# VHH binders against g5egk6r2213to2383: the designs that were tried, part 30

Target 1, 171 residues: g5egk6r2213to2383
Amino acid sequence: QRWFYKHFPMVWTGRLALKSTEAMINLHLINGSETFLNDVLGRQVTEENPRRDSVKILQRLRLDNGQVEHIYRILTNPEYACCLALSSVNNIENLKENDTNLKSHFIDYLINKKIAGISSLGEVETKFKSARVHVFAPGEIVNRYLSELATSLHDYLQNTDTRYLLIVFTN
Below, E stands for the ipSAE of ESMFold2; O stands for the ipSAE of ESMFold2 at other seeds; V2 stands for 0.75 times the mean of E and O plus 0.25 times the DockQ between their complexes.

## First folded at step 20 (VHH; framework vhh_7sr4_2)

Design ad1 (at its last look DockQ between E and O 0.14; V2 from the best seeds 0.00; counts 0 for: pae O 10.9 > 2, placed apart)
Fold by ESMFold2 at other seeds, look of step 20:
Structure ad1 (fold): chain B 171 residues (1-171), chain A 123 residues (1-123)
Amino acid sequence: as target 1 above (171 residues)
Amino acid sequence: EVKLVESGGGLVQPGGSLRLSCAASGFYFSDYAMTWYRQTPGKQRDLVAAIYSGGSTKYGDSVKGRFTISRDNTKNTVYLQMNSLKPEDTAVYYCAAVEITDSSGYEHLPDYWGQGTQVTVSS
């Protein structure tokens, strides 16, 4: 765990929501622009510069329509921010419910529907820049991305059997 | 109970025409994009045409100029007029409904599917 956090420090914590279900997650920047990510999510330097506290999936992108090159371009664009999303809990009572929600209502849901989740984060004047958000569950193209471009992370995730999503913030 | 019921399929000669219909019930038809997909054995379903609530349309490259999608919100029905049919148009055609929650133009997995109707184009 010390290796993971040294190489991929947590850059944001908040809620991921779909319909009436939510899960607390930590984001760890894997590739792309940290500056862009912080402009979108906020830095909480002052009361006038707070962080966003949630990302809500409101749209869907079908993945079984030959979207491989488009998805790979999203994952690898250095002007975007590609993040690993992991379960985040701050006490024992919430741990099992949060893990269950992340698995069943996000990961399994996206896999079974063969979709990516899509969110739109609106600009808030002087506080947040706008972004489109793609939420990908593990799958063939995501595993290819990790195995080719983040090999040590890929090995870590497989060896620890870690539940995750890839979340990409685009402009 | 949501139902999508296709009709109008059949056997036709090359160069001929068919009109497919899809009658919808069990949801608010006007809020949905209505689509036609087609599938040949061993392949995934391909988008043929879509018509959105506001009347705009989208077509697959191989059918553009030959097929026309239309909808009648008073009858909760979507149509596909297929002209200048070719043997490559042979497939099962599926009516599908997509709840419109996206303004970005991404393709969306349909929420509801019909049972499909066979279209065969051969001499």
Scores: ipSAE 0.000, ipTM 0.171, lowest interface PAE 10.9, mean pLDDT 81
Fold by ESMFold2, look of step 20:
Structure ad1 (fold): chain B 171 residues (1-171), chain A 123 residues (1-123)
Amino acid sequence: as target 1 above (171 residues)
Amino acid sequence: EVKLVESGGGLVQPGGSLRLSCAASGFYFSDYAMTWYRQTPGKQRDLVAAIYSGGSTKYGDSVKGRFTISRDNTKNTVYLQMNSLKPEDTAVYYCAAVEITDSSGYEHLPDYWGQGTQVTVSS
């Protein structure tokens, strides 16, 4: 997977949470503003003010009720940050559980319910900007986005049968 | 302390009926949408029915025409009348409460969940 990491270096690692389940993920920026993303996630890790370590899904957006153009605007806005989320390889002791949680509790869940997961990240003065976070599983809208705007990445993901989510940070 | 307590589950033959109840306490019942979800082993919870504070209702496609949700704000109770039951309706049914504050199509995941009641339709 040397091609992928050469073109899309990891920009964040942390926990994605839904209900009582977590999965460790790595984010790779594929389009949009790295500056905005860093402002939202934090630029410095310190004991007192660490970089954000988690994103918790607390809301959902239905994808089966005519929201296609709204969602596509979210995905393509250059002022936002669109990231690919992959299972974190750094959690060696729980790799199988992490893969299973990501697939069953996030990817399959979102696909089966036909929803995007939604988080709200609150502002902390001088530390973190606020953001709304959209978590998309693979599907028609995401495939359209990747095929039009990141064709080589789309081919890579299909040819390797890679599990992923698309996570977009918006203002 | 918030409590949602489901009751009325049980074993029923195909084509039969059951009425589920969910008694709520510990929050202002009228501010919440009340929902029923169901879950079979190994699957995620599916929306069965919702009833909003204004009285509008929403149903999952597989239960439309067979199930009816209702609420009694004087008893802080939500009901699910289940008719024409099929083996595929076999599941644990959960009552849930959702504070609706977003008109844009973004839905909050339920704030409160009950413990669930088993419904088994013999096959």
Scores: ipSAE 0.012, ipTM 0.357, lowest interface PAE 9.0, mean pLDDT 81
ESMFold2 (binder alone), look of step 20: mean pLDDT 80; pTM 0.804

Design ad2 (at its last look DockQ between E and O 0.80; V2 from the best seeds 0.00; counts 0 for: pae E 6.7 > 2)
Fold by ESMFold2 at other seeds, look of step 20:
Structure ad2 (fold): chain B 171 residues (1-171), chain A 123 residues (1-123)
Amino acid sequence: as target 1 above (171 residues)
Amino acid sequence: EVKLVESGGGLVQPGGSLRLSCAASGFYFSDYAMSWYRQTPGKQRDLVAAIYSGGSTKYGDSVKGRFTISRDNTKNTVYLQMNSLKPEDTAVYYCAAVEVTDSSGYEHLPDYWGQGTQVTVSS
């Protein structure tokens, strides 16, 4: 029923973690390779081939050191997978606490520190391919990206005051 | 068991000098960037200086030219030489360690912190 889910169906659900804090999220592919994304996260075709259950932030990338072109290339590379991450409403009995954790411990944290969160997903030879993961909070570069490449989505997020992260899986 | 133990703090007059030490144990020292942070009550910890395993250094703007970070990999120790001290340098100084896997600006979040040593610069 909702315009967002018609155009950007959920492609993964799982935990985003930083230190001792977790938030359940849904990913919605915005741009890039769905094939690559499925290779990294798993295709869930059988019980013997499940998806990964979490992404843990272990590193950071400074955004205040003038790397605008590098960051924009990460966001727009068609071989990567750029996803919108939203609070999961289907998997947590306490939606308010999950939404608060996502805002304060991930979104506000990344904005205030002027960093992207970084994870590395190791390969599992028969199940998952490796990837580097960039976690971006809303901000000038992300807003420019959405305004230029996904204008209707950008308007939707602004009009609904939706909390989100952009999460990019790179090879 | 990982330990970072700071020492060398104290009371000093403006214009004076102080040398901080941080002894590290329980991890492979050569794989880590070592750093000093400082914190005044009610505020977040600010980076003072960092030294990477390859020897490159970075400094906060307010301490450039006055402070020098160094490391001794044979003693698993990092040092902060603090010269020309000012009252605004008054803070608790923390030693921190972070595993560095990439030289392109990708840093691990600090894995380990010391308990801190007080530095007070008063006239």
Scores: ipSAE 0.023, ipTM 0.479, lowest interface PAE 6.2, mean pLDDT 81
Fold by ESMFold2, look of step 20:
Structure ad2 (fold): chain B 171 residues (1-171), chain A 123 residues (1-123)
Amino acid sequence: as target 1 above (171 residues)
Amino acid sequence: EVKLVESGGGLVQPGGSLRLSCAASGFYFSDYAMSWYRQTPGKQRDLVAAIYSGGSTKYGDSVKGRFTISRDNTKNTVYLQMNSLKPEDTAVYYCAAVEVTDSSGYEHLPDYWGQGTQVTVSS
């Protein structure tokens, strides 16, 4: 729907990877610093200043009661960046396969394991700032985040049954 | 070439014991967290036990107090001592290795897996 794209334009497109599976995603900034996000992902002003093309999940964080408040405080820091990740729509034939990969190998996997996926993006002098990346499937911590910081988006996602991940960049 | 080779599996009576071994080669063993996972048909692999390069350990709830993970860095080998075995412990047991790059409590997904060794607990 046009409402979503009017309020949350795409700020990055690239690959999300876990083990041997990839899904193309679009990121839409929901909350936090676009400046921080651009410093981490690159500004794509020239071929000599490219954007990063992928985020690879190499670590996990178990989601339990003892960690919720600490993790949440880090995730809601306005100096960092919180994004909604949606399936990329570059090609009709690829859309269904990409959407299926996103669902089964990322969303369902993270839900079933009760974990967040973690990536570590290294600093590259003059190109990219470093970041730790938390990848969440819909669930308790995401529902809390959206209900407190992006209520209208939360309603939109529920009313449209949109498949998504919440991806938060910190350092 | 990285190689993880499990051994010590077999058939055992309930209440019995087995000791699994995993011989590792092709990487600097002392820099890796080592772990055992198990898998029953139709299910995903579950963590049984892990031992980090500094010696700290972690266990799945169903095996705490019955299983002990240990490592011998001079032999590049990780062990799983399994005591008081139950039919529910029947599974293929896999050795896994992950390079530890972050000390903040985040866990890497395993980089390397062995081929597995069958453990069957049956009367």
Scores: ipSAE 0.015, ipTM 0.450, lowest interface PAE 6.7, mean pLDDT 82
ESMFold2 (binder alone), look of step 20: mean pLDDT 81; pTM 0.809

Design ad3 (at its last fold request DockQ between E and O 0.81; V2 from the best seeds 0.00; counts 0 for: unsure alone 64.4 < 65)
Fold by ESMFold2, look of step 20:
Structure ad3 (fold): chain B 171 residues (1-171), chain A 123 residues (1-123)
Amino acid sequence: as target 1 above (171 residues)
Amino acid sequence: EVKLVESGGGLVQPGGSLRLSCAASGFYFSDYAMTWYRQTPGKQRDLVAAIYSGGSTKYGDSVKGRFTISRDNTKNTVYLQMNSLKPEDTAVYYCAAVDITDSSGYEHLEDYWGQGTQVTVSS
């Protein structure tokens, strides 16, 4: 676990939402530009320039129709940002609910529907750059991404029973 | 947050024309299908027209040949050109982002609706 946090420190914490369910997550940048990610999520330089607090999934991308091949190059572009999302709990009373929501309502839901979650983060002049957000559960596209771009992390995740999502921020 | 804002409704005489517009935000517009529906009081909303991300279109039987749906991806706007209007076309018209299959593979998770714009065809 010390190896993971040494190489992939937490860069954002916030709420991931889908329908009526939410889960608190930590993001760890695994590939791409931290500058781009901070421009999208906010830099928290002052009290007057806070970070975004949430990402809401409002659309989907079907994964069983071959569409992912058309966008794989943009997903892997090092000028954008790819993050690993892990459960984040700030309260023991919510620990089980947060872990259950992340697994059942995000990970298992996306796997069973064979979709990625899609969000659109709007630009706010001088505060936030806009971004398209792809949320992937573990599966073939994530295995491909990790095996090509983060092989040591891929091995680490296979050897642990870690619940995660891959969240990619692009143009 | 998905937002749809209609405009262009009004009063028009039979045989006349109107052009409705719908400004969309909260999603990457060019990847998604867009639709127009209409509703007369006491009835369900009926599909008027759909335009898919690739540009293909579909129309309800009662408007085919008279109405044209189009989109401008640079303005995130969908249009409904309504020609040869009849009193039967009187309704509230809704722009919608409907959870339907699109060849892009990008689809809305739920149905999102605009506020509606009134079209009245009367002499």
Scores: ipSAE 0.662, ipTM 0.836, lowest interface PAE 0.8, mean pLDDT 88
Fold by ESMFold2 at other seeds, look of step 20:
Structure ad3 (fold): chain B 171 residues (1-171), chain A 123 residues (1-123)
Amino acid sequence: as target 1 above (171 residues)
Amino acid sequence: EVKLVESGGGLVQPGGSLRLSCAASGFYFSDYAMTWYRQTPGKQRDLVAAIYSGGSTKYGDSVKGRFTISRDNTKNTVYLQMNSLKPEDTAVYYCAAVDITDSSGYEHLEDYWGQGTQVTVSS
């Protein structure tokens, strides 16, 4: 617990949406540029600069046709940002429903369909830079990413049986 | 939000030409297939043309050889060049982002439609 949060502090909380279902998530930056991520999501503030509050999945990427091999270089580019998404502990009142939605409607859905979820975050002048968002459930491409770029985190997630998504923000 | 905006419709004489445009936003345009459909009152929407992310195209039988679909990925725009127009081509033309298989592996989860643009071919 202490090890994870010491190395991967939370950088964003918000809603992840797919079809009629939402789940509250926390993002933890695990690789890439915090500057890029803050440009996309907005600076962390309580007063003047609101952050984006949601990411909506409207498209998919098939994972069973080899296309992900072409984009792996982009996903691993240190100029962009890769985050681990966990169920939000800040939403205690609906915790059970949130955990169920995250598991069944996002993680299991993506695994069973053999797809990544895709979102497009539009630019908002002076506030947010645009980004393409890839949402991966645990699986082959995520295991490759973690084994190459975050080996200790990979071991941690396997040993704790943690439910998660890998969410990658790119240009 | 996926947004599709058609333009370029109008009134034209038989044998004439029109060029339709569709401005797209809300997705990474170059990775996805785009389509044109048309609908006459009382009928279902018919496929007119499709262009895939790799540039290959498909046409409905009634328009093949007369219509040309194209795209400009730098402007997030798809076009339909309509030549040798006939009265039977009179319809509302819709730009669409539909859930179809594409070699890129990127696909829409649902069908998204523009507002439509009227094309009228009259003598």
Scores: ipSAE 0.647, ipTM 0.828, lowest interface PAE 0.8, mean pLDDT 87
ESMFold2 (binder alone), look of step 20: mean pLDDT 77; pTM 0.760
ESMFold2, fold request of step 21: ipSAE 0.477, 0.556, 0.580; ipTM 0.765, 0.783, 0.813
ESMFold2 (binder alone), fold request of step 21: mean pLDDT 78, 77, 78; pTM 0.773, 0.767, 0.776
ESMFold2 at other seeds, fold request of step 21: ipSAE 0.612, 0.583, 0.588; ipTM 0.820, 0.805, 0.813

Design ad4 (at its last look DockQ between E and O 0.81; V2 from the best seeds 0.00; counts 0 for: unsure alone 63.9 < 65)
Fold by ESMFold2, look of step 20:
Structure ad4 (fold): chain B 171 residues (1-171), chain A 123 residues (1-123)
Amino acid sequence: as target 1 above (171 residues)
Amino acid sequence: EVKLVESGGGLVQPGGSLRLSCAASGFYFSDYAMSWYRQTPGKQRDLVAAIYSGGSTKYGDSVKGRFTISRDNTKNTVYLQMNSLKPEDTAVYYCAAVEVTDETGYEHLEDYWGQGTQVTVSS
C-alpha cells in the first residue's frame, strides 16, 4: 500500500452516484493533467474553497459495439486526466455498505451490462471547468491501458486483488 | 443533470405553422438521439418525431409530411417545424431524451422529459 500511495497520491475524495446508490471513493491520478483535474473537481479542502462533492452517472456507453480503439484514444490523451478510483475507507461510517455498493452497484453492474458509466460535469463560472467523465470497470480496455501505460500499477492491482474503477475526465 | 427546455408553443389558426425549440444541457448532445412527443388530456404520450446523431429521422403517421425534426449540435438544440397544422395537433409537446442507443453507442440511463409547451390550433 506504501508503494501505491508513493506513486499515486490521492487527489480527490467524494461520492460516485448511480440512480439511488452512492459509494464514497478516492481518486488517484494515474496519467494526464493534474491542473485540468483540479480545474474540474476543485483542489482546496477548506470551507471557503469550492469543490465538487460528487460525480453522478446519468448516461452509459455500450462497449460491445466495436468502438474500443476510439475510446482508447480518449483514455490516452495527455491533456486529460485518468484516475484510479478506490473505496474511501477513511471517510465512511458504514464501510461494509460502501464496499458492497462499489462492488455490486458499480463494478459488477458495469461489467455485466458491458457498459461504461458516463457523467457530464457542467461548467460553474469562475469555479469549475466542465468535463465529460467515463467510468470503466476492469475489462479489455482498462487492461490494455494499464498494461501499456502503467505496468507496475497493473501488476500491483492484480497481485493485491484490488477492487477499482478507472475514471477519465475529458473536456 | 439532464435538462430539456421547450419553447415556441402557442395559439395558431388551422393551416398555420409553428416552430418548436428544445435547448438541451447536462449531456454531450451530439452523441444522443432526441425526440418530440405530444399528449392530450387522458391519453398517453405519442411519438411525434425522433432524430438520431447520424441524421436519420422517424415520424408518427399522423404528422408525416407535415412536420420536420432537425438538430443543431453547435447550439445543443432540437427543433420541430410544424406545418399545415390541424385542430387535432392541439396538445402539450414534450422534448424527450429517451432510453435508446444511438449509433455512437451512447444512451441515457432513463427517459428524460422537458416541462412541455402548449400548442393550440384553433380559429
Scores: ipSAE 0.454, ipTM 0.743, lowest interface PAE 1.4, mean pLDDT 85
Fold by ESMFold2 at other seeds, look of step 20:
Structure ad4 (fold): chain B 171 residues (1-171), chain A 123 residues (1-123)
Amino acid sequence: as target 1 above (171 residues)
Amino acid sequence: EVKLVESGGGLVQPGGSLRLSCAASGFYFSDYAMSWYRQTPGKQRDLVAAIYSGGSTKYGDSVKGRFTISRDNTKNTVYLQMNSLKPEDTAVYYCAAVEVTDETGYEHLEDYWGQGTQVTVSS
């Protein structure tokens, strides 16, 4: 069943990076502004309007202190963009390695450290708007977000044992 | 992409003053603690001063009352005002973005350092 793709089409493909590790991901917008997201990541229209090809994690946000209540308000702001990130399944040969990297080097890493990954996307005038990026593994913040804003998606992800990250773009 | 660029070092007489600046880029400056460290050849780096996003500060014992750390979030810059300088303050001074959790909960993934600026107090 293709329920997910009917409701949440892919809006971006690129690399997620942390130190020397990369995983190819597809982003699916689940809440907020597609216009904002496209201004940040670029549109695939012409050779003159390239897209960003990667998001690199250089900072982190501690989650084990319960100090994120105020940031939750900005993360849920509908003027910004919240995406589900899934492994990019372009061909069978790359699938297992990419899926393993996403699980072990991003999802499990973030859970074990009790952190969110943070990226700062710089403005490139005439091409890309700047953004702060929060990368969350499944957990308390994500469960709250999905239960409030996308309950059917939350149920789907639990029932299908899908590996994912929640990636939120703000300004 | 984290970049830290120090300036303001140089040669100064004992009892003199010097102001160091550090321009930071590649992150949302206002959410993070910033620090100054110093190092003499053959020794470990020592904390000189730290400033948190809320404005609280910490100082090394040997510089308390003589040095003042401050920040300007509109310019993404941290400063170190150094007064009553002594020959023992001679060192390379480093601006640092270290793995210290701010009260906002944000921290750098690893320690980032500037290339350092030499301060020499010549008797």
Scores: ipSAE 0.570, ipTM 0.795, lowest interface PAE 0.8, mean pLDDT 86
ESMFold2 (binder alone), look of step 20: mean pLDDT 78; pTM 0.790

Design ad5 (at its last look DockQ between E and O 0.91; V2 from the best seeds 0.00; counts 0 for: unsure alone 62.9 < 65)
Fold by ESMFold2, look of step 20:
Structure ad5 (fold): chain B 171 residues (1-171), chain A 123 residues (1-123)
Amino acid sequence: as target 1 above (171 residues)
Amino acid sequence: EVKLVESGGGLVQPGGSLRLSCAASGFYFSDYAMAWYRQTPGKQRDLVAAIYSGGSTKYGDSVKGRFTISRDNTKNTVYLQMNSLKPEDTAVYYCAAVEVTDSSGYEHLEDYWGQGTQVTVSS
């Protein structure tokens, strides 16, 4: 709501894809480098300033093999960009389908498989810097991270029962 | 998009050598296992060699001691050095990024294959 958007304004909107399913999401930077994030995704300042329109999950990181320390290093690196991803309201025609797809095909899928989703965004000359992308569903590691480092946000998400993903862009 | 491009195939005499290369893109190469497979017409693809993200290797029995797989993470490239080639090594060789378990924990959701490069050992 008003508190959330005041503290974490939207920095990007686009499609998150896995196999044949898409969900529109809004990203809100919660930790790390906005400069890096803008170099990777672009910011549509004018019609001629391009931005990436999608992030496609093609790989996975197995979380059931003791990855806690590795994930915390990813989440806490100040040169990276850690974002909260929420269902987008920009496309109201598909609102029910979008919310259902985000929950069932991304959040529940990642939780049930005990994986993070991985994307690789290639450099585009003069336009975009390359990045690896980690997509985390809520779970023990993410909840611990938020409870320790973003307590007010964590309380907000729990009190409003908000669906989310945590998406980290790394170099 | 994951892309694998093989090169280095060709015609060679028995006992000769070839070096295959596979340029990879569309994923964070350093964290993933890579493999070479080969196929003759009418048969399934056989594992030739695999190299894991940490550098450990696995070989098919028929090529052990003759072939060497290696990788260069700075060039996103995997290699297959093939020595002491035999007519039975004649096949299309495919670079692959397949689901494997190794020390990195990073895996592909799907199998990815190059288009293949022909190796022919004359006889």
Scores: ipSAE 0.403, ipTM 0.738, lowest interface PAE 1.6, mean pLDDT 85
Fold by ESMFold2 at other seeds, look of step 20:
Structure ad5 (fold): chain B 171 residues (1-171), chain A 123 residues (1-123)
Amino acid sequence: as target 1 above (171 residues)
Amino acid sequence: EVKLVESGGGLVQPGGSLRLSCAASGFYFSDYAMAWYRQTPGKQRDLVAAIYSGGSTKYGDSVKGRFTISRDNTKNTVYLQMNSLKPEDTAVYYCAAVEVTDSSGYEHLEDYWGQGTQVTVSS
């Protein structure tokens, strides 16, 4: 775990929402532009000017109808920011609930529906750049991407019970 | 948040024309299907016209040949040109971001609706 955080430090924490369910997540940049990611999410931590606090899924991208090449372009584009999303909690009671929500209402939901979650983050002048967000559950194309780009990370995730999503911020 | 705002309704004589507009925000407009529905009191909303991300269109039987749906992706706007209006076209017209299969692969998670705009065809 010391190896993981050395190579993939946390770059953001916040809420991921779908319908009436939320899960707290940490993002770890795997590939792409940290500058772009920081412009979208914000760098400042202040009471008056906080960074973005949530990403809401309101649309979907079908994964079962020939979108494989399009999806792979999203995952591999160096101008985008591809992040690993992990459960984020600070105590045992919240950890179990948060992990359960992440698994059942995000990961399993996306897998069963064969979709990626889609969010649209609006520009806030002087504070946040706009972005489209793609939320991918583990699956065939995500596994291929990780095995080709980050073999050690892929092996780590396969050998643990770690719940995760890939979240890509695009322009 | 998905937001849809209709405009352009009003009173018109039979045989007249109106043009409805729907300004959309909160999603990447060009990748999604959009539609117009209409409703009279006590009835379900009926499809008037739909336009897909690729530009193909679909019309309800009662308006085919008289109404034209179009979109302007640079303005995030859907239009409904309504010609040869009849008294039976009187209704509240709703813009919808519809949960339908689209060739882009991008779809709304559910149907999202505007507030509606009244169209009245009467003399």
Scores: ipSAE 0.611, ipTM 0.817, lowest interface PAE 0.8, mean pLDDT 86
ESMFold2 (binder alone), look of step 20: mean pLDDT 77; pTM 0.758

